VH-VL binders against Prolyl 4-hydroxylase subunit alpha (phyA). Designs and how they scored, part 4

Target 1, 225 residues: Prolyl 4-hydroxylase subunit alpha (phyA), of Dictyostelium discoideum (Social amoeba) (q86kr9)
Amino acid sequence: KIFNKESLNQLEKKGYLIIDNFLNDLNKINLIYDESYNQFKENKLIEAGMNKGTDKWKDKSIRGDYIQWIHRDSNSRIQDKDLSSTIRNINYLLDKLDLIKNEFDNVIPNFNSIKTQTQLAVYLNGGRYIKHRDSFYSSESLTISRRITMIYYVNKDWKKGDGGELRLYTNNPNNTNQKELKQTEEFIDIEPIADRLLIFLSPFLEHEVLQCNFEPRIAITTWIY

## First folded at step 4 (VH-VL)

Design b4 (from pr7 with heavy chain S52Y; framework fv_prolgolimab)
Fold by ESMFold2-Fast, scan of step 4:
Structure b4 (fold): chain C 225 residues (1-225), chain A 121 residues (1-121), chain B 106 residues (1-106)
Amino acid sequence: as target 1 above (225 residues)
Amino acid sequence: QVQLVQSGGGLVQPGGSLRLSCAASGFTFSSYAMYWVRQVPGKGLEWVSAIYGSGGSTYYADSVKGRFAISRVNAKNTMYLQMNSLRAEDTAVYYCAKHPYWGYTSYFDYWGQGTLVTVSS
Amino acid sequence: QPVLTQPLSVSVALGQTARITCGGNNIGSKNVHWYQQKPGQAPVLVIYRDSNRPSGIPERFSGSNSGNTATLTISRAQAGDEADYYCQVWDSSTAVFGTGTKLTVL
């Protein structure tokens, strides 16, 4: 279980949690890394925002990662049968993240999770992602969108100076009053080190991926709606 | 506009039972956690119970656990508090209250008018 | 369970500034909400998440929260501000209310 009084207060007050040594199993982490990098090496990931059917390209100055969506059914089974045998350890990680979703449903009064969505992302040397939010709060439409972002890192050899930190802007946690939003001046840089899980409130915290000076930078992200 | 209308209070003898109702309008009732908060005459506010969205999870203050049961009928936009084995110390004004939209921070943005429950011989 | 301590009563002269405190160990690490309750009426939310005002609450109401003390500040006090005031935090799956403060406008 990840939620106790301290971690709930941290999430409620600051809008994010950092959990190091999440799996605490070096063999499992290595297997997840291998599966993730093999998907990339076998050309299973596409440039983010690219539509290959129309040969349409996105501006790399905005976002430079390669992504693969991982679809699971309601019984936590990988839908793509060719994929299911090749990412068994990634699926193990997703089962652990699903347990966190269940904890949110239990401890946050109006959470009532609807679904999850997962992507594998790889950045190469020079890759970055400019400041953005994963969703937006809307009090007027009442439309359900991404509420929680969970990012798991597997970069075993990351060292200071390699870049690729996630810069999280922390000055508007849980701020539902759009008229009183503060400018994004306060931030924390989160190093993308192996076995780190970052959880944050999707509609409230802007973030960016700083330029990578190493490759591959690998992250597995699950959103809770 | 959000409105919570309460009913079902009254006078009961110790050991008796009573059911309070809270009828909601102006929001998508099934998507919001709902609460009961009470206030003994002349004293402060005390949280009593919570029920999440579609009725999945329920929570109770230690003082009422095993005696009170919170429920909801989302099709009727109504929440209930079934109070059994009532004691003199349960005498209070009972308020229903709503969790805020997008509320990772739990507080009470709208309250019902309150229902007086008096437990005496 | 955390205990939130408020002064029993606070008096303020018409047009002056009232300050109502809510004391709790490391309360600055939590979000504090404030309610106003007039005699015979339900509580009304006046401040949420330390310093935010709901629609309809005048700018005279403000809040702060740091260290071991949260404060509700009511500037240019009016007769209609006379009420009981309660602070509140969320502790896991339960709400904890302060002891309450009676504000008298002289």
Scores: ipSAE 0.394, ipTM 0.739, lowest interface PAE 3.2, mean pLDDT 86

Design b5 (from pr7 with light chain N52D; framework fv_prolgolimab)
Fold by ESMFold2-Fast, scan of step 4:
Structure b5 (fold): chain C 225 residues (1-225), chain A 121 residues (1-121), chain B 106 residues (1-106)
Amino acid sequence: as target 1 above (225 residues)
Amino acid sequence: QVQLVQSGGGLVQPGGSLRLSCAASGFTFSSYAMYWVRQVPGKGLEWVSAISGSGGSTYYADSVKGRFAISRVNAKNTMYLQMNSLRAEDTAVYYCAKHPYWGYTSYFDYWGQGTLVTVSS
Amino acid sequence: QPVLTQPLSVSVALGQTARITCGGNNIGSKNVHWYQQKPGQAPVLVIYRDSDRPSGIPERFSGSNSGNTATLTISRAQAGDEADYYCQVWDSSTAVFGTGTKLTVL
């Protein structure tokens, strides 16, 4: 089990958890890496764009990654038949992340997850993603928003100096007044090393991807709504 | 500004029924679990029931299970407690209360004003 | 359900420190929340997750929780602190409240 009183309190108070050696299976990690990079090499990923208000931005100074959405049905089956045969090991990872979602539903009273959404992301040399939040609180919205972000890294050859760290800014997750929410001057740089799972509270922790000095930087993100 | 405004209390005979209402404003109602907590006059607090934000999960104290039904209509920002087969021991002030935004432990960050339910012959 | 035991009453002199305990088997493994209730009013959250304060609650209110005892501490007690205080934990699918403590400020 990942969650007990202490880990849940850390997630609630600090807003994040880091789990190293998540799969603890080098062969599986290598297969996930291969599948991820092959999707990119076969032009299955698109350049990520940014929507700012009613405008659409496609600016590498804001976000420089390539992305592919992975859609699964309620029985954990990849919807696209061609994709299903090529990313079996990524699907294995997603099954493990679903177990964490189920653990949230079991341990956190009234959590009641609605759905998940998964994205494969690849950054090339020079790629970055400026400071942002994965969702935001809005009392005007009828849309159920992302509550939990889980990012799994597969960069097995990452070394200090390669860049591409995720800089995570601490925020108070119990303050729902968006006008008063402020990041601290404190942050943690999370190295995107293989078999690391980062879990954080989507609407409260600002974060950025620092410039990459290596390629490919690969991450698989699942959001819980 | 979070507000919870309650209505529907009153006097009822043993075996009778009452429905309590809790109208919410100042937050995205469907995103938060909601609760009923009661208090016998001069005595302590007792949790009664909970409902998830979507209304898909409901929970009850053993003392009311099978007699009370919690529900919500998110389009109306309103939660209800249908109380059937009422007993003298159900006489209490009933409070509706809200789950905190990111409380991984359940606690009650805002409370309604309370409504008195008296079960007496 | 677990039983959370509080003293029926606690007295404190104006300006002194009041301590209200909440006893429960292995309560230190759970998060404890505290509510203040004045006559004719709904409860107000004063401490959550053992020691965190909601916005608007003065720093004179603090909490701790270890072993079999959680404690609400009110330093520099004021007349306006006179109220009933309740501890609360969440156990599985239910909320459990303490028996309540009447704080009298002398």
Scores: ipSAE 0.006, ipTM 0.522, lowest interface PAE 9.4, mean pLDDT 83

Design b6 (from pr7 with heavy chain H99D T105D; framework fv_prolgolimab)
Fold by ESMFold2-Fast, scan of step 4:
Structure b6 (fold): chain C 225 residues (1-225), chain A 121 residues (1-121), chain B 106 residues (1-106)
Amino acid sequence: as target 1 above (225 residues)
Amino acid sequence: QVQLVQSGGGLVQPGGSLRLSCAASGFTFSSYAMYWVRQVPGKGLEWVSAISGSGGSTYYADSVKGRFAISRVNAKNTMYLQMNSLRAEDTAVYYCAKDPYWGYDSYFDYWGQGTLVTVSS
Amino acid sequence: QPVLTQPLSVSVALGQTARITCGGNNIGSKNVHWYQQKPGQAPVLVIYRDSNRPSGIPERFSGSNSGNTATLTISRAQAGDEADYYCQVWDSSTAVFGTGTKLTVL
């Protein structure tokens, strides 16, 4: 159980929550790392920013990661049978994140989650992602917008100076005017260390991935709608 | 510069109907949830209704459910409140108001000037 | 029935600090917003998400929220601060306003 009065209050007031030692199982963490990196090494991830077929322009100065979408049905089954056999431990992680989704439904009145969406992301040396919001283009409806971002890290040997921190901008929660967004920049840098889960309110916090001086930088992100 | 300009209102008999309008400018109208809040003269504020930026989701206070209908025409930057089966207790100044974001953890950053609705015989 | 309880009135001397409370069960777990309303005018947002000030609102206005009480604090009170003040939370897909407090500057 993640949510008590203190953690829920922190999430509602500050907009984010950091949970270290989330799985607290070194063998499981290592298996998740291996599965994630093997997906990348077997060319299963695409460069972020690629459209199917027609858009060959990718700007690495904006976003330099490789991504794979992981689709699960309503029974928590990975839809791709070949993928299902190769990412069993990632699927275990996703089951644990689903329990957090269920906690949101139980403790937040009228939260009523409608779906989740999961992405595996790998950054190479030199990769970065400039400042953005996870709900930037999903702002029209209360029922289809991403509301919660959960990022799980598996970088088992990350050290200070390796870069790739997630910079979370904490005092611009209402970013509705483009000029206003740049007036005040209070932030925290979240080190992408193994077994850390970052949860934040998708519409309210801008964030960026600082340039990586190591590879692979691996993160598994689940959004709650 | 954000502006919300209201129109409509007036005197109507119990059981009658009235439609209020709120014309918006100075922001991307379709990106923001909009609200109606009312105030009986001399009394406090009461939230009435909400509509998402796309118009796909609507919410109502229990006191007006089934009688009032909120709508918007994004091409005209205008929101409406259709009030049917009006009662004496619906007599109030009605304000339109804007959400600063998408209608999650909602509050009201800009307000219209208000429109008086009087329900009387 | 109102869920958020405010004192009916608060008096403050010119130049002194006024405190207006908003009581609600576990209100510290919610974001509280505050509005100022002068006679014949629309409400104006003065504090959002517990303690943040919109552009144009003087630094004399501040807010806090913990446990069962949220507080709007107005330091160095001026005659122009005389108004009705309302707290507000978003609860169960509805906005809930406090009962309102009339601030009188003596």
Scores: ipSAE 0.000, ipTM 0.458, lowest interface PAE 13.9, mean pLDDT 82

Design g1 (from cx10 with heavy chain D105P; framework fv_cixutumumab)
Fold by ESMFold2-Fast, scan of step 4:
Structure g1 (fold): chain C 225 residues (1-225), chain A 124 residues (1-124), chain B 108 residues (1-108)
Amino acid sequence: as target 1 above (225 residues)
Amino acid sequence: EVQLVQSGAEVKKPGSSVKVSCKASGGTFSSYAISWVRQAPGQGLEWMGGIIPIFGTANYAQKFQGRVTITADKSTSTAYMELSSLRSEDTAVYYCARVGDEYYPSDYYYMDVWGKGTTVTVSS
Amino acid sequence: SSELTQDPAVSVALGQTVRITCQGDSLRSYYATWYQQKPGQAPILVIYGENNRPSGIPDRFSGSSSGNTASLTITGAQAEDEADYYCNSRDSSGNHVVFGGGTKLTVL
């Protein structure tokens, strides 16, 4: 259980939450790391390349990561049946993230989550992802859009100078009056350290992955729609 | 395999209303938007509007604003399109289609699963 | 006239390459999606998001875009490709969908 009055207030005011020691289980973190890196080493991830979506300006990105979609929804159009036996500990993590989704449904009036979607991402030395949003609610009114982004990191030996921080642009996401926004662009750099869970409001917070000076940089992202 | 099953053909009088149904079978209704597209005999495709069933939010093409109502019943996985004040030029095949991408639902707008169509004939 | 413009008809000889075009200002911002429709049938998605093919669509179909123009290319056209082809995209607001007028492809 992660939501109390303080964490809900921070999410509403700042648009993000950082939870360190999320699993608080070094053996489990090591197993998640091993499973994630083994997927990459066995050539199960595809180079993300250019994902321009339908909006050339808003979705255009240069990204240097390798990605794998993880399907757990029994109603999914595509099923990765053979994958589940090789990622038992990633599935354990995703079960914990599903509990957070259920908690959002319980504590946020009218939240009514639709589904979740999960991506494993691996960056190599030199990899980056330029500034973007995870969804564009106002421009994507014709489709179901991501509302919450949850990123879990498993980089055990990360240290200052290694790069690969997620730079989160923290302008007030709930302020619809532009004159009430701060005078200058604000951001925070989130270090991709092991057992850190970052949660943020998908349509409102721009972010980027700074250039990596280490490899592999591993992150597991779940979106709530 | 997802299928969209539409209601049967209708013959209507000018000035009446028609309500066409579109039932999703095979279990992806709540994760996708549904669009309605019509095609008059020998003419092109024309987008009428769409709905995100889980939110109950509908969007309409300007041409049909005020005449079309798109709704959804989540309990039966069924979307509906009701067109009022029917005229002879509303004679067309009406299609429902599933919208979105499995991996990037907010990024891609495309219609990959289509119903067979419902013929609506407006005649005096 | 529609916001997206297609030529009403095009012909190609069996085995040759044909290019069907879709033009509109919104295509500067949004990718076109392409559909194939045969008589008496519902449309079938053939290309989305510039150049992605759904499962079951032959690799002879490809998409491209530049400026205000999107193109569907069929390399080595086959008799079964004879059909009407429609593009669609979002309008300039991004909140509505518009279709092109359609192109009737005849394979000679």
Scores: ipSAE 0.012, ipTM 0.560, lowest interface PAE 8.4, mean pLDDT 81

Design g13 (from cx10 with heavy chain G100P S106W; framework fv_cixutumumab)
Fold by ESMFold2-Fast, scan of step 4:
Structure g13 (fold): chain C 225 residues (1-225), chain A 124 residues (1-124), chain B 108 residues (1-108)
Amino acid sequence: as target 1 above (225 residues)
Amino acid sequence: EVQLVQSGAEVKKPGSSVKVSCKASGGTFSSYAISWVRQAPGQGLEWMGGIIPIFGTANYAQKFQGRVTITADKSTSTAYMELSSLRSEDTAVYYCARVPDEYYDWDYYYMDVWGKGTTVTVSS
Amino acid sequence: SSELTQDPAVSVALGQTVRITCQGDSLRSYYATWYQQKPGQAPILVIYGENNRPSGIPDRFSGSSSGNTASLTITGAQAEDEADYYCNSRDSSGNHVVFGGGTKLTVL
């Protein structure tokens, strides 16, 4: 249970919420880290920047992470049987994130979540991701779009100076321009420390991943539609 | 494999209304939006509006606002487009099309599966 | 009048490259999507999100954009590419969709 009066007010007014010590279980965090890094080491992730069905140019100056999509069916089961057996602790995390989705349905009038979508991302030394939004507000009237972003970090040895912070732009321009994402003045830098869960409103907060001076930088992101 | 099956051709008098149906099969109806597009004989494509069935929310092109109503029935996986106060210039083929979600950081609006079209003829 | 402008017709010789253009203010903000339509048939999606091809669309089709202009390029045009091509995009608000007037491609 993460939503009380204070956390709901913060999410409504500021557009984001940070929860430290989310699982509060060092053994579980270590297992999630090991599973995530092993997926990368066994060449299961692809370089980000390639779109489905296209030979579109990869540009590491725009996005330098490696990603793996994790597909779950309507009963919260990982669809790939081999993957399911190798990432059991990541699946445990996803079950906990599903509970947050259920809390949104219970506490926010007419929220009515439709589905979730999950991505494992690994950044190497030098990796970054320039300013972007996870969805656009206008898509709510035309398409089923991401409404909530939840990012879980497992970087257990991160320290100040390592880089890879998520820079969250706290100005909310309510801008739906797909080709043009603009820099805003106000921001906060969120350190990608282990067992931190960041939740924010997908269409309203621009963000970027600052250059990493360490590796691997691991994050597991679940979006609520 | 998703298919969109549309109702049959209609012949209508000026001033009447027409309601075209679009039934989805092969896939979860609630996980996409439905768009309506028309094409007059020898003319181009014209977007009329769309609906997100799970929310029941519809959005209309300004030209058709007040004359078009788009609805959906989730129990039958069917979307409807009703056009009122018909004029001869409403004679056209009416298409429904699916608008999917994407695994991209960019929000793309595109219609990937199309119905075969419903011919509506408005004549006296 | 159309918010997205296309030339009504264009011709290309068999095996040559042709570029079909779409122009409008909303293309400064939103990517164009391209559809192919043959006589008596429903449109078929060819390119979306600037340069993404659906499965089954030949690699000779590509998209690009610059400023207020989007382009569909067919490299090595074939006889079966003869069709009408339509662009579409969101309007400036992002809440409505607009189509170009269409371009009839003739393969000589």
Scores: ipSAE 0.025, ipTM 0.589, lowest interface PAE 7.1, mean pLDDT 83

Design g2 (from cx10 with heavy chain D105E; framework fv_cixutumumab)
Fold by ESMFold2-Fast, scan of step 4:
Structure g2 (fold): chain C 225 residues (1-225), chain A 124 residues (1-124), chain B 108 residues (1-108)
Amino acid sequence: as target 1 above (225 residues)
Amino acid sequence: EVQLVQSGAEVKKPGSSVKVSCKASGGTFSSYAISWVRQAPGQGLEWMGGIIPIFGTANYAQKFQGRVTITADKSTSTAYMELSSLRSEDTAVYYCARVGDEYYESDYYYMDVWGKGTTVTVSS
Amino acid sequence: SSELTQDPAVSVALGQTVRITCQGDSLRSYYATWYQQKPGQAPILVIYGENNRPSGIPDRFSGSSSGNTASLTITGAQAEDEADYYCNSRDSSGNHVVFGGGTKLTVL
């Protein structure tokens, strides 16, 4: 269980949670790392570059990662039929993240999670992603929008000076009525160390990936809609 | 494979209302938004509005505001579009459509699964 | 006048290339989606998110965009491509959906 009174209060007041030693299983972490890096080495990832404000804009100075969408919903028309057999340990991780989704449904009134979406991302030396939000929630939304971002890191040998930190811009997440959430310039840098899970409110916290001075930087992100 | 099954054709008198249904078959629509689009004879496609069934939130095109009501029943995976104060110019084929795929970017708006349409004829 | 403008008709000879265009200010911010509609049938999604094809759509269909203009290109048009084509996007506010007026493609 991740949620108690303290963690719920932090999520409500600060908009994020950091959980270290999430799986607490070195063998499993190593297998997830290997599966993730093998997807990249087998050219299964595509170069990302879409700006979320205008999905036409594609520029490495904005976003320099390689991505692969992992589709687990049997109703999706873009499923890779053979993928699940090659990422068994990533799927184990995703099953654990589904349990967190279930906790949100149980402890947050009217949360009513709809679906999840998962992305594997790899940054090479020099890669970065400038400041952005993962979604914008509006009462006039035409589609279901991301509400929760969960990022799991598997960078076992990360050390100070390697770069690639997630800079999270802190704000007041209780301002849920604004279409554009006003954010402060106050931030924290989250080191992308192995077995760290970062959870934050998708529409309310701007964030960026600082330039990487190592490779590969691997992260697995699951969004809750 | 999810398909959208719409109710049958209707002939209505001016001033009445019509309620068209759209049921997911071979799956559910709980993780999708549902859009309603109409097409008058020989005319183009016209967006009327949509709903996110799990939240019960509906959004309407300005032209239809006050005359259209879009609802959904999650227990039966059925969306409804009710149009009131019917006039002859409301004669059209009414389509429901599923919005997007769960794994694409939220900025993409597209309707990937369409119902076969419900013909509504308004005549005296 | 429409928020998304399409020419009402275009013709192409069998086996040749045709480009159908859609123009509007919202296309500076949002990709167009393209639908094919044959008489008596519901529309079929052919292109979304600039240049993505759904499963089952032939590779002769492609999309592109530049500024306030989006284009659907059919390379090597076939008889079965004769249909009405509609572009679709969010309006300038991003809160509503708008269709172009449609383009009737005749394959000669």
Scores: ipSAE 0.045, ipTM 0.577, lowest interface PAE 6.1, mean pLDDT 82

Design g3 (from cx10 with light chain R28D; framework fv_cixutumumab)
Fold by ESMFold2-Fast, scan of step 4:
Structure g3 (fold): chain C 225 residues (1-225), chain A 124 residues (1-124), chain B 108 residues (1-108)
Amino acid sequence: as target 1 above (225 residues)
Amino acid sequence: EVQLVQSGAEVKKPGSSVKVSCKASGGTFSSYAISWVRQAPGQGLEWMGGIIPIFGTANYAQKFQGRVTITADKSTSTAYMELSSLRSEDTAVYYCARVGDEYYDSDYYYMDVWGKGTTVTVSS
Amino acid sequence: SSELTQDPAVSVALGQTVRITCQGDSLDSYYATWYQQKPGQAPILVIYGENNRPSGIPDRFSGSSSGNTASLTITGAQAEDEADYYCNSRDSSGNHVVFGGGTKLTVL
């Protein structure tokens, strides 16, 4: 179980939690890496954040990653009919993340998770993603929105200087009465090292992916709505 | 309640340009994408493009490339759509709409809040 | 908007079930969203992400998908459901948005 009194206090006060050695299984981590990179090499991922409007594709990119949405629920949309058979070990990871979702439902009163959404992302050398939030607080929302972000990294050869850190801007996650949250100058850089799981409160923490000086940078993100 | 307030009706001559505004009130403006959708009389909905103000990024439907420019002013929470080289076939109601979450980051694309529309008539 | 195909009209008797369909190659990869539009009004969102309803949308509205087809189902149609219904999704590139041609629902 990942949630005890200390970890819940950390999440409540700081808005994020880092778990190293999440799977603690080198063979499994290697298989997840291989499956992820093979999806990219077989052209299963699409370019994210492309600005096609001005023919200025070389000017200021907002994000340089390639993404693939992974749908697992019955009757879900799939980009490839054979996807489930080619990502068995990614599915194993996603089953473990579903257990965390169940744990949120069990320990947080009235959390009542609605659904999950998963994305595989690959960054190449030079890729980055500028500062953003995964969702926004609004008491006037007419639709459901992301509440929890879980990012799992499989970059087994990452070393200091390679770039691609996730810069997480720490703000006050307890200010639930504010419709707009202001960013702070405080941040923490999270190294995208293999078998690290980062969990944070989606509406409250701005973050960015710093420029990558290596490739591929691979991350698997699951959001809880 | 979040609202999108659009500028008033316009009557334009062929060959001219029109610039329609869309002002957001309440909620967060800069972090949501704003889409522009038009509808010719008796016809269906047609997506023209959108902008994510926080990133300064605009994206256009292929049909409108070179004729449409979508911009945003974060200080006034206002998005703009300018269409040039107007023809009679551009006569339509032009809507702005808020994309529920950031367009580029979601596998769901949905427009949860819509403006009331701006009628643009192109005639000689 | 030419990439997604809808029948232009469909009718249903009061209290009966109707299914409006949307077909296109991109629907194998991306979920359809559904909008309702009444004369003189802006569209309103009724279903997104396969089968999610926004606050205020009656539970008689539901969505489903299979292969390259998405469907909006109204179970127990009411008079106020008479409207044009549009499906909407990403194109095959994922970079642009396209609408279906719309289906006019008549409640008899």
Scores: ipSAE 0.013, ipTM 0.555, lowest interface PAE 8.7, mean pLDDT 81

